VHH binders against b3qqe0. Designs and how they scored, part 8

Target 1, 332 residues: b3qqe0
Amino acid sequence: MKINLDRTSSGFCIGVQGTIHVAEEKLNQSGELYCLGDVVHNEVEVKRLEALGMETIDIPAFEELRDAEVLIRAHGEPPSTYETARRNNLAITDTTCPVVAKLQKTAKMLHQLGYQVIIYGKKIHPEVIGINGQCNDEGVVIKHPDLSDEAEIAPLDLGRKTALISQTTMDVPGFYELKKNLEKLFAEHGHRNPGTKSGEWMAVRDIDITSEKTGGRAMPELVYKDTICRQVSSRNGKLRDFALANDCIVFAAGRKSSNGQVLYSICKDANPHSYFIEDVDEIQPEWFVGENGKPVESVGICGATSTPMWLLEKVANYIGKTFGDDSGNPDA

## First folded at step 10 (VHH)

Design q05
Fold by OpenDDE, fold request of step 13:
Structure q05 (fold): chain B 332 residues (1-332), chain A 118 residues (1-118)
Amino acid sequence: as target 1 above (332 residues)
Amino acid sequence: EVQLVESGGGVVQPGRSLRLSCAASGFTFDDYDMHWVRQAPGKGLEWIGNIRWSGSTFYNPSLKSLVTISRDDSTNTLYLQMNSLRAEDTAIYYCARVHLEGDEFDYWGKGTLVTVSS
């Protein structure tokens, strides 16, 4: 029996992995750590961290907390959170995703340069709250790319130099639709970048922003930066292929994982011998018996984006030890 | 308080169509991805499909031709249209909300029973 572990399509994003890693290290050192908001949307992992001494707190609890260590999670926080921490003598462990941190810096610089910052995103999302905080909460948050929501567009100053950025988890088509509609709107009101007939906004890089900030090259009045975190394209296709390539699939994820349910359905559609588990105790010996009554030749192990890799490895090891010959290297 | 309430279930004959509704309250409905899932007697949870906050829909490949998911953000209502119902479609149907910050179902309805029988 060959055990194949899909490491490519499973596991936490880099940001979340970083958060968890740091949390674990801190907990191992101190035995206690507060986390502002949910660290990860995986019950098994949360329980593990709680067992290590992690306590999840909300904003009201955070505001009342004193003389403690608090972890800031991958989504980041606004400047006000840090100010509260300082005031309350809280030790902050900041695990803001590097992508988000960069975005916050970008927003801050744009704001400092006098740009009206438009944020494509959800106003209530913690990431957007953090980003907008870097703009002294003066950013214009737009979720409807067609500009159909009057309340969202009401604060827009069409004569002001303006920069468009995005929440990292927004959709790419929507961002560019918004860009297009903003270009049209501003152009109709006589605000255009020089040399542009249709009033196209210019793409800017962090280098451009930094240059202007330091007295270098001035940026155009109307700019945009695509700050969307690109998800791995074709993940579903790869997973399907993985499912087809194995006799049996063991899919490990939290039962409440929406992503897990979606991905499992893809696996099951491709390979009817796909089984969903939350932990190793759910594994059934019958899954590894072929139609001919002989052991299956290959077992694929995969999971959701919120499935810890250690769990997948645990599953692989369990199956190898219990049902396989000792020689099965999950990495082969 | 966040609430999801499914309705529209009942006993139907094979080959018939049924439209389920999920009434949402207590949150900004249009910010959230919504899913339909079902659980047949003695079986595990089966994902039917979802609709994103943006309106994009995705379906279980096994059910894609038989179901349509839609939403009305003005009334905070999620819909599941099912066509050509079969006995195997007998299940409790749930609407579920995905957490704003992640890919976890944070709220579920109580479900509505659909029984397909001759």
Scores: ipSAE 0.649, ipTM 0.903, lowest interface PAE 0.7, mean pLDDT 92
Fold by OpenDDE, look of step 12:
Structure q05 (fold): chain B 332 residues (1-332), chain A 118 residues (1-118)
Amino acid sequence: as target 1 above (332 residues)
Amino acid sequence: EVQLVESGGGVVQPGRSLRLSCAASGFTFDDYDMHWVRQAPGKGLEWIGNIRWSGSTFYNPSLKSLVTISRDDSTNTLYLQMNSLRAEDTAIYYCARVHLEGDEFDYWGKGTLVTVSS
């Protein structure tokens, strides 16, 4: 029996992994750590960290906290959070995802260069709050790419230099739809990049922004930067292939994991010998017996984006030891 | 306070259609991914489909041809249209909200029972 562990399409994103890793290190050192907000939306993982001494706090609690260490999560925080920390003598462990940190820097620079910053995103999302904080909360947050929400577009200055960026977890089609609609809107009001017939906005890179900031080449008045994270976009297709490539699939996730439910359905559709578990105690010996009554040749282990890798490894190890050829287990 | 209330369930004959509703309060759908799930007697949770904050819909491949998810933002109501119902579709149906920052359901309705029987 070959056990295949999917390490590519399963588990936390790199940002969240980084946060958890740092949290663990800090907890191992001090035995206590505050976390501003939920470090991850996985109950098992949160409980594990809490058992190590992590305490999750909300914004009101954070504001009253003094002389403590606080972990900032992967989605980042606005400048005001850091100011509060300073005022309250809080030691900040900043685990802002590098992608988000770069985005914040981009937003800040664009704002400093005098651009109206449009943020494709959810206004209430912590990431957007952090990004907009870098723009002194003067950014225009738009969630409806068709510009159908008058309240969202009301603050737009159609004559101002403008830069479009995105929350990292937004959809790519929506971003480009928004771009097109903004192009049209601004063009209709006589604001176009020079040399453009249709008033197309120009893609800019960090190097372009930095160049302008340092007195180099000036950027166009109307620009956009695709700041959407692509790490999760290809997982569904890969998972299907993974499911097809194994005789049996053991899918590990929390039952409350929406992503887990979706991905499991994909596995189940591709391979009817797919089984959902939360933990190893749910594993059944009959899953590993083929239609011919012989042990299956391969077992794929995979999970949701919210499934800790340690759990997947635990499952893999358990199956290998319990049902593998070397297990000596008569029930294998 | 966030609340989800499913309705529209009942006893239906095989081959019939049924539309379930989920009335949401305390939040708006345009910020949240919403899912329909069901649980048949003695079985585990089955994912039906979702509608994302953007309005995009995704379905369980096994159910795709039989279900349609939509929402009315003016009434803050989520819908599940089911067609060609079968006995195997008998279950408690739930609408669930995905946490804004994660992939975990943070709120569930109490569910509505659908019984498909001759």
Scores: ipSAE 0.704, ipTM 0.930, lowest interface PAE 0.6, mean pLDDT 92
Fold by ESMFold2, fold request of step 13:
Structure q05 (fold): chain B 332 residues (1-332), chain A 118 residues (1-118)
Amino acid sequence: as target 1 above (332 residues)
Amino acid sequence: EVQLVESGGGVVQPGRSLRLSCAASGFTFDDYDMHWVRQAPGKGLEWIGNIRWSGSTFYNPSLKSLVTISRDDSTNTLYLQMNSLRAEDTAIYYCARVHLEGDEFDYWGKGTLVTVSS
């Protein structure tokens, strides 16, 4: 019986996985680490790390903390957090995702060049708070691409040079709908880039921004940069193919995982021999017996994006040891 | 205080339609993705579908032709329309909110019981 482990679409993204790894290393060395906010929104992982000595703190507790080590999560923090850390003599272990860090730098540079920065995003989201902190909290956050929320657009100065960027996890169609509506709004106010027939804004790259800062060619007054992370792809289709390629599927996730529920429904639709577990104690031997009474030829193991890889590996090892003679390394 | 309250359940005849509601309070409803999940007696949770903050929907493929999820952000209300009800649709129906920063359901309603019986 071959055991196939899905390492491509299951488990935490690289950024979160890296944050967890750094937290583990610090905790193994010192036994104590503070984390500003939940390191990951998976209670099993948070409790596991807390058992190793991690303490999750909020902003008020962070403001009081002195002479300690604090981990900064993947979504990053505004500059004021780092200023507080310096004031309080806190040692920062910064695991801000490189994509988020790059976006923060882009926002800061546009602000320093005098642009009114518009952020397509959710105002309460920590990523947006961090980005806007780079703009001295002067960024204009817009969530509704049709500009229907007057409170969102009220801060806009339609005569000012302006740059549109996005929270990395927003939807692509909404970003371009917003861009189109902003182009119309600014053009109706009489503000458009020279030489544009419809008042189109110019797409800019980091090279363009740094060139202006170093005395090179100036960018137009109205620009945008699509900062949405494109790591989302046809994962549903890839998971469906995985489910079809195996005789049965063991899907591991917490039952409160929204992504877990969605992905399991896709597996079950593709392969009726799909089974949802939270841990190895839920596994039933009958799942691995084919209709001819012989062991199934393959078992696929997968989970949600919030399913820790160690759990998937635990499941693979358990199945291999319990129902096979060679339970070496799982693959998928 | 975040609250989710399902309503609209009861006893219905097979083949009929039923609309469930989920009244949300204590948070900015249009920032959040919302889901419907059900649990039949003696069975595990079955995901029905979701509706994103933007209004786009995705459904359990096995239920896609039988259900419709909608939301009214002006009244903070999530809806589940179920058609051609079958005895196997007997379940407790829950609405759930997805955490803004993660993929976990961070709040659930208490559920509303739907019994499909002649």
Scores: ipSAE 0.489, ipTM 0.801, lowest interface PAE 2.7, mean pLDDT 87
Fold by ESMFold2, look of step 12:
Structure q05 (fold): chain B 332 residues (1-332), chain A 118 residues (1-118)
Amino acid sequence: as target 1 above (332 residues)
Amino acid sequence: EVQLVESGGGVVQPGRSLRLSCAASGFTFDDYDMHWVRQAPGKGLEWIGNIRWSGSTFYNPSLKSLVTISRDDSTNTLYLQMNSLRAEDTAIYYCARVHLEGDEFDYWGKGTLVTVSS
C-alpha cells in the first residue's frame, strides 16, 4: 500500500514557514529571542518555540524594551515600529514576507507620487496597518466592495488622483467589484481617465510606478494594482487533486481549525473515503480495507494550513508501520 | 468583551423547520468569518458550515440541502435555518468566531439546545 504525504499543500504558508525557520535558528544560537506578537497562530508551535527560549511580547512591552533582539513576523510592521526599535537600540530580525514588503514599497511610492491610496482590506488587520503606515496613515481603507459603508467612503476625495491596492489576503472577486464601483463613483463626479468607455482605471505594474517616480513613464490619474496573493487559492485546487488521486484520505487537523473544517469538506466531497483525525489514536483499521476486502492501494495524508508537518509525518509513520506490508517485522 | 449568545432552540416535531440566532457583541462583527457547529448527545462536535465576512457560505456536504447560514451585519446577528428536522438533529448548537489573523476558533457561544422528538 503506498502512503502519499502532502508536503506541498498542507502546513504553514511559505512566509510563516520562513519566520519559524529564522526563529529556530536564532534560538539555537542564543537561546533567547523576543517576538512581537504570536509568531504563528498555532498554540502548539508557539509553546514549542517558547520552550527553546522565545518570549512573545505585545506592543506596550515592545515600547519599553531596550537593548534586545526582536523578531518581526511575516505580516510586517508599520514604519513606527522600526522607529521605536532604533530609538530603543533593538536588534531587529525582520522576517516580513517578501510579498508584503513589496506591497509596502508600492504603497509608499504611490503615496509619494501624490496618489490618494485606497486599500481594499480590513482596517484592524496588522497587514493593513503596516501598509497604511507607509501612506502616513492617510490611506482610505475599504472592505465593502458595494461602497455601502458611509464611514469608509467619507474620507474619499473624488477629485484627487487615486490608486487602488489590496491587502494580500482579500478575495479577488471583491477587489474587482470594488474597482468597478469606484470607477462608477468617480465618473459620476466627473473624474475619469481620458478615452475610457466606463471611466475605467488603468492597471499598473511596479515598473510603471518606478518609472513615474523617475520620470520615465507617465501614469494616468486613476490606477489600480491587483496585489492579492494567489498562493492560498492554488493550494485548494491541489488538495482536491490530491484527494482524487488516492484511494483513501487521512486528514489531520484540530477540530477547532476553521481552515481544517473547510479543507476536510473539500477532501470529503472529492473522495468519500476521507477521514478526519486529530492524532493517530483516532485511526481505524477499517479505513484501509477496500470494497473488495483487500487493502487499499494508496493512502493520502494531508492537513490544514495550521497542521505542523511533524504531525503529518507522525501519521504517515504510524500508518506505514501499523498497516503496511512490513508491519514492523524486520527479521521476516 | 467578546460575547456570542445563541437562541431559538427548543423542542420541535420531526419534519418541521427552526431558525437559530447568534447575537454578537464586543467586536466588529462584519470583519469576521462565523461558523455553526453542533454536538449531539454522546457524540463529538459536528461542523455545520460557515459564512465569511463577505457573506459567502460553505456547508458540510451531509447537511448542505437542509441548512442555510445567513448574517445581518446591521444587527450583528448570525442565523442558522434548519429544515426538515430529524431526530438525529437533536444537539446543542454553537456559533463560533474565527480569529482574524489565524484559522482557529477563538470565541464560542454557550449553545442552544434543539430537541427533535416524537
Scores: ipSAE 0.452, ipTM 0.746, lowest interface PAE 2.7, mean pLDDT 86

Design q05
Fold by OpenDDE, fold request of step 13:
Structure q05 (fold): chain B 332 residues (1-332), chain A 118 residues (1-118)
Amino acid sequence: as target 1 above (332 residues)
Amino acid sequence: EVQLVESGGGVVQPGRSLRLSCAASGFTFDDYDMHWVRQAPGKGLEWIGNIRWSGSTFYNPSLKSLVTISRDDSTNTLYLQMNSLRAEDTAIYYCARVHLEGDEFDYWGKGTLVTVSS
C-alpha cells in the first residue's frame, strides 16, 4: 500500500504557516503568548496552540493589556494597533503575511503620493482595515464591482489621481470588473490617462511606485495593481487529479470547514472511494479493501486549506502503521 | 444576534421539486459566503453548494444539475431550489454561514427536514 500525502493542495497557506511557526517558537521559549484574534480558523489547531500557552484576545482586551507579548496575525493590523502596543508597552511579534505586508506598504506609498486609494474588498475585514489604516482610513472600499452600491462610491473623487488595489482574498474576475467599471466611470467624467481613448487605467508595480516616490518616472494619474493572492485559487484542479490518481482518498478536515466540505465533494466526485474524517479514530478498515477483496494499492491523504499538516501526517502515519506495510513513508 | 432559520421542508414525492428558504437576521448576505448542506439519516454531512458574498454560486458536482442556490438581498433570504427529488435526497437541510475571516461555518440553522417518499 502506497500512501500519498498531498502537500501541495492541502494545508495552511504560507502566511498562516509562518504565523503558526512563529507562535510555536515563541511559546516554546516563554510558555505564554497573546494573540490578537484567532490565529487560524481551525479549532484543533487553535486548541493545540492554546495548550502551548497561547491566549487569544480581542481588541478591547488588547487595549487594556500591559507589559506583554502579542502576536499579530497573518492578515495584519492597522497602524493604530501598533500605536496602542507602544503605549501599553506591548512587545509585538508581527507575523503579517508577506503578501499582506507588501500590500500595506503599497497602499501607504500610494497614499503618500497623493493617490486616492480604492480598495476592492470588505470594509469589515481585518485585512482591509489594516490596509486602509495605511491610508489614514481615507481609502475608498468597494465591494460591489458593478458599482451598484451608491454608498460605496459616494466618497469617490473622480477628478483625483486614483489607484485601485485589492484585498488579497478577493476574486480576480471581480477585481477586473471593478477596474473596468471604474475606468468607465472616470472616463465619463472626463478623467482619463493621457493617450488612452477609453480611459484605461495603467498597471503599476511597486518599482514604479517607488520610482515616483524617489523622483524618478512619474506614474499615470489612474493606476491599478492586482494585489490578489493566487495561492489558493488553483487548488481544485490539482485535487481532482490527486483523487483520480489514488485508489482511495482519506480527506481530513474539520466538519465545520466549508472549504473542507467543498474540496471533499470534489474528491468524492472524482473518486467515489473518498472518505471524510476529522481524526484518525474515524478511519475504517473496510475503506482500504478493494472491490476484489484485496488491499488497495494506493491511499491518498489530503485536506482543506485549514487542515494542519501535522494532522495529515498523523493520518498518513496511522494508516501506514495500521493498514499498510511498514515501508509506507508518507514523504516518498 | 445572528440567526438562520430554514423552512420549506416536508414530505414530497419522488420527481417533484422543492424550494427551501433560509431567513437570515443579524447580518447581511453580501458580506458572507453562505452554504447549503444536508445530513441524511446515518450519514455524514454532505455539501450541496454555496453562494459567495459576490453572488457567485458553486455546486457539488454530483448535484449541480439538480439544485440552484439564490438569494434575495432585500429580504435577506437564501434559497435552495431542488428538482427531480429522489429518495436519496431525504435529509435535514441546513444553511450555514462562513466566518468572515476563515473557512469555518460559524452559524447554522436548526435545519429543515425533507422527506422524499412515494
Scores: ipSAE 0.582, ipTM 0.892, lowest interface PAE 0.7, mean pLDDT 91
Fold by ESMFold2, fold request of step 13:
Structure q05 (fold): chain B 332 residues (1-332), chain A 118 residues (1-118)
Amino acid sequence: as target 1 above (332 residues)
Amino acid sequence: EVQLVESGGGVVQPGRSLRLSCAASGFTFDDYDMHWVRQAPGKGLEWIGNIRWSGSTFYNPSLKSLVTISRDDSTNTLYLQMNSLRAEDTAIYYCARVHLEGDEFDYWGKGTLVTVSS
């Protein structure tokens, strides 16, 4: 019986995994670490790291903290947080996801080039607060792609050169719906946009965004950059393929995980021999017996974005030891 | 104070339709993804479906043809429309909010009982 562990579409995203690994290393070295906000939105992982010496602090506590080490989690922080850290002599371990860090740099450069920056996102979300901090808090945050919220669009200056970017976790269809609606809204305001069809905004790359010191093509007034991270958006299809590739699926997640419920329903739809567990004690021997009475040929092990990889590994080891005729190592 | 209050449950005959409501208060409703789940007598939780803050919906495939989830952000209300009700749809129905920065449910309603019998 071959055991396949899904390491690509299950578990925390690369940024959060990196944050957890850095936190673990710091805690192993010093036995204490402050974290500004919850390091991850998973109570089991937070408790685990707290048992190693991590202490979660809020902004008021951070503002009073002196001469300590503080972890910045994957979502990043606005410039003012780093200014406070310098003032208070705090040693910052910055685990801001590289995608978020790149987006902050993009926002800053667009603002410095004189663009009115529109951010597709949720205004109170920490990622958006960090991005807008790079725009001196002058960015216009829009979360309703149909432009139905008059308060969101009221700050827009329709005559100003403008750039659209996005919070990394927003939906792709919404971003392009917003783009189309902004194209209509900005129409007939005299903008110069060479290199595009009438009324269309220009897609730009990081190299295109550099200051007006770059040579070559004319700088268009209305531009956009799709800054959405697609790691999450492709996961449903990959999970379906994983479920189809195995004789049975053991899906591990908390039953209160919203992502777990959605992803399990995808697994179950693709492979009716999918079974939901929270831990190894829920595993039943009959799951591993095929229709012909013989052991299944393959078992796939996967979980939600909130399922720690160590739990998936625990499940793989348990199945291999308990139900295998030969106790070999599981495959990824 | 965050509150979610389900209503619209009761006794209905098989084959009929029923619309459940979830009144939300104490938070900015249109920032949040919302879900419906149910629990039949003597059984565990069964996920029905969700509606994102953007209005996009996704349903448990086994229930997709029988249910519709909608939201009215102007009245902070989440809805579950159920059609062609069957005896096995007898359950307590809950609405649940997803944490803004994570994927876990952080608030639940008290539930509303739907009994399908004739």
Scores: ipSAE 0.437, ipTM 0.782, lowest interface PAE 2.9, mean pLDDT 86

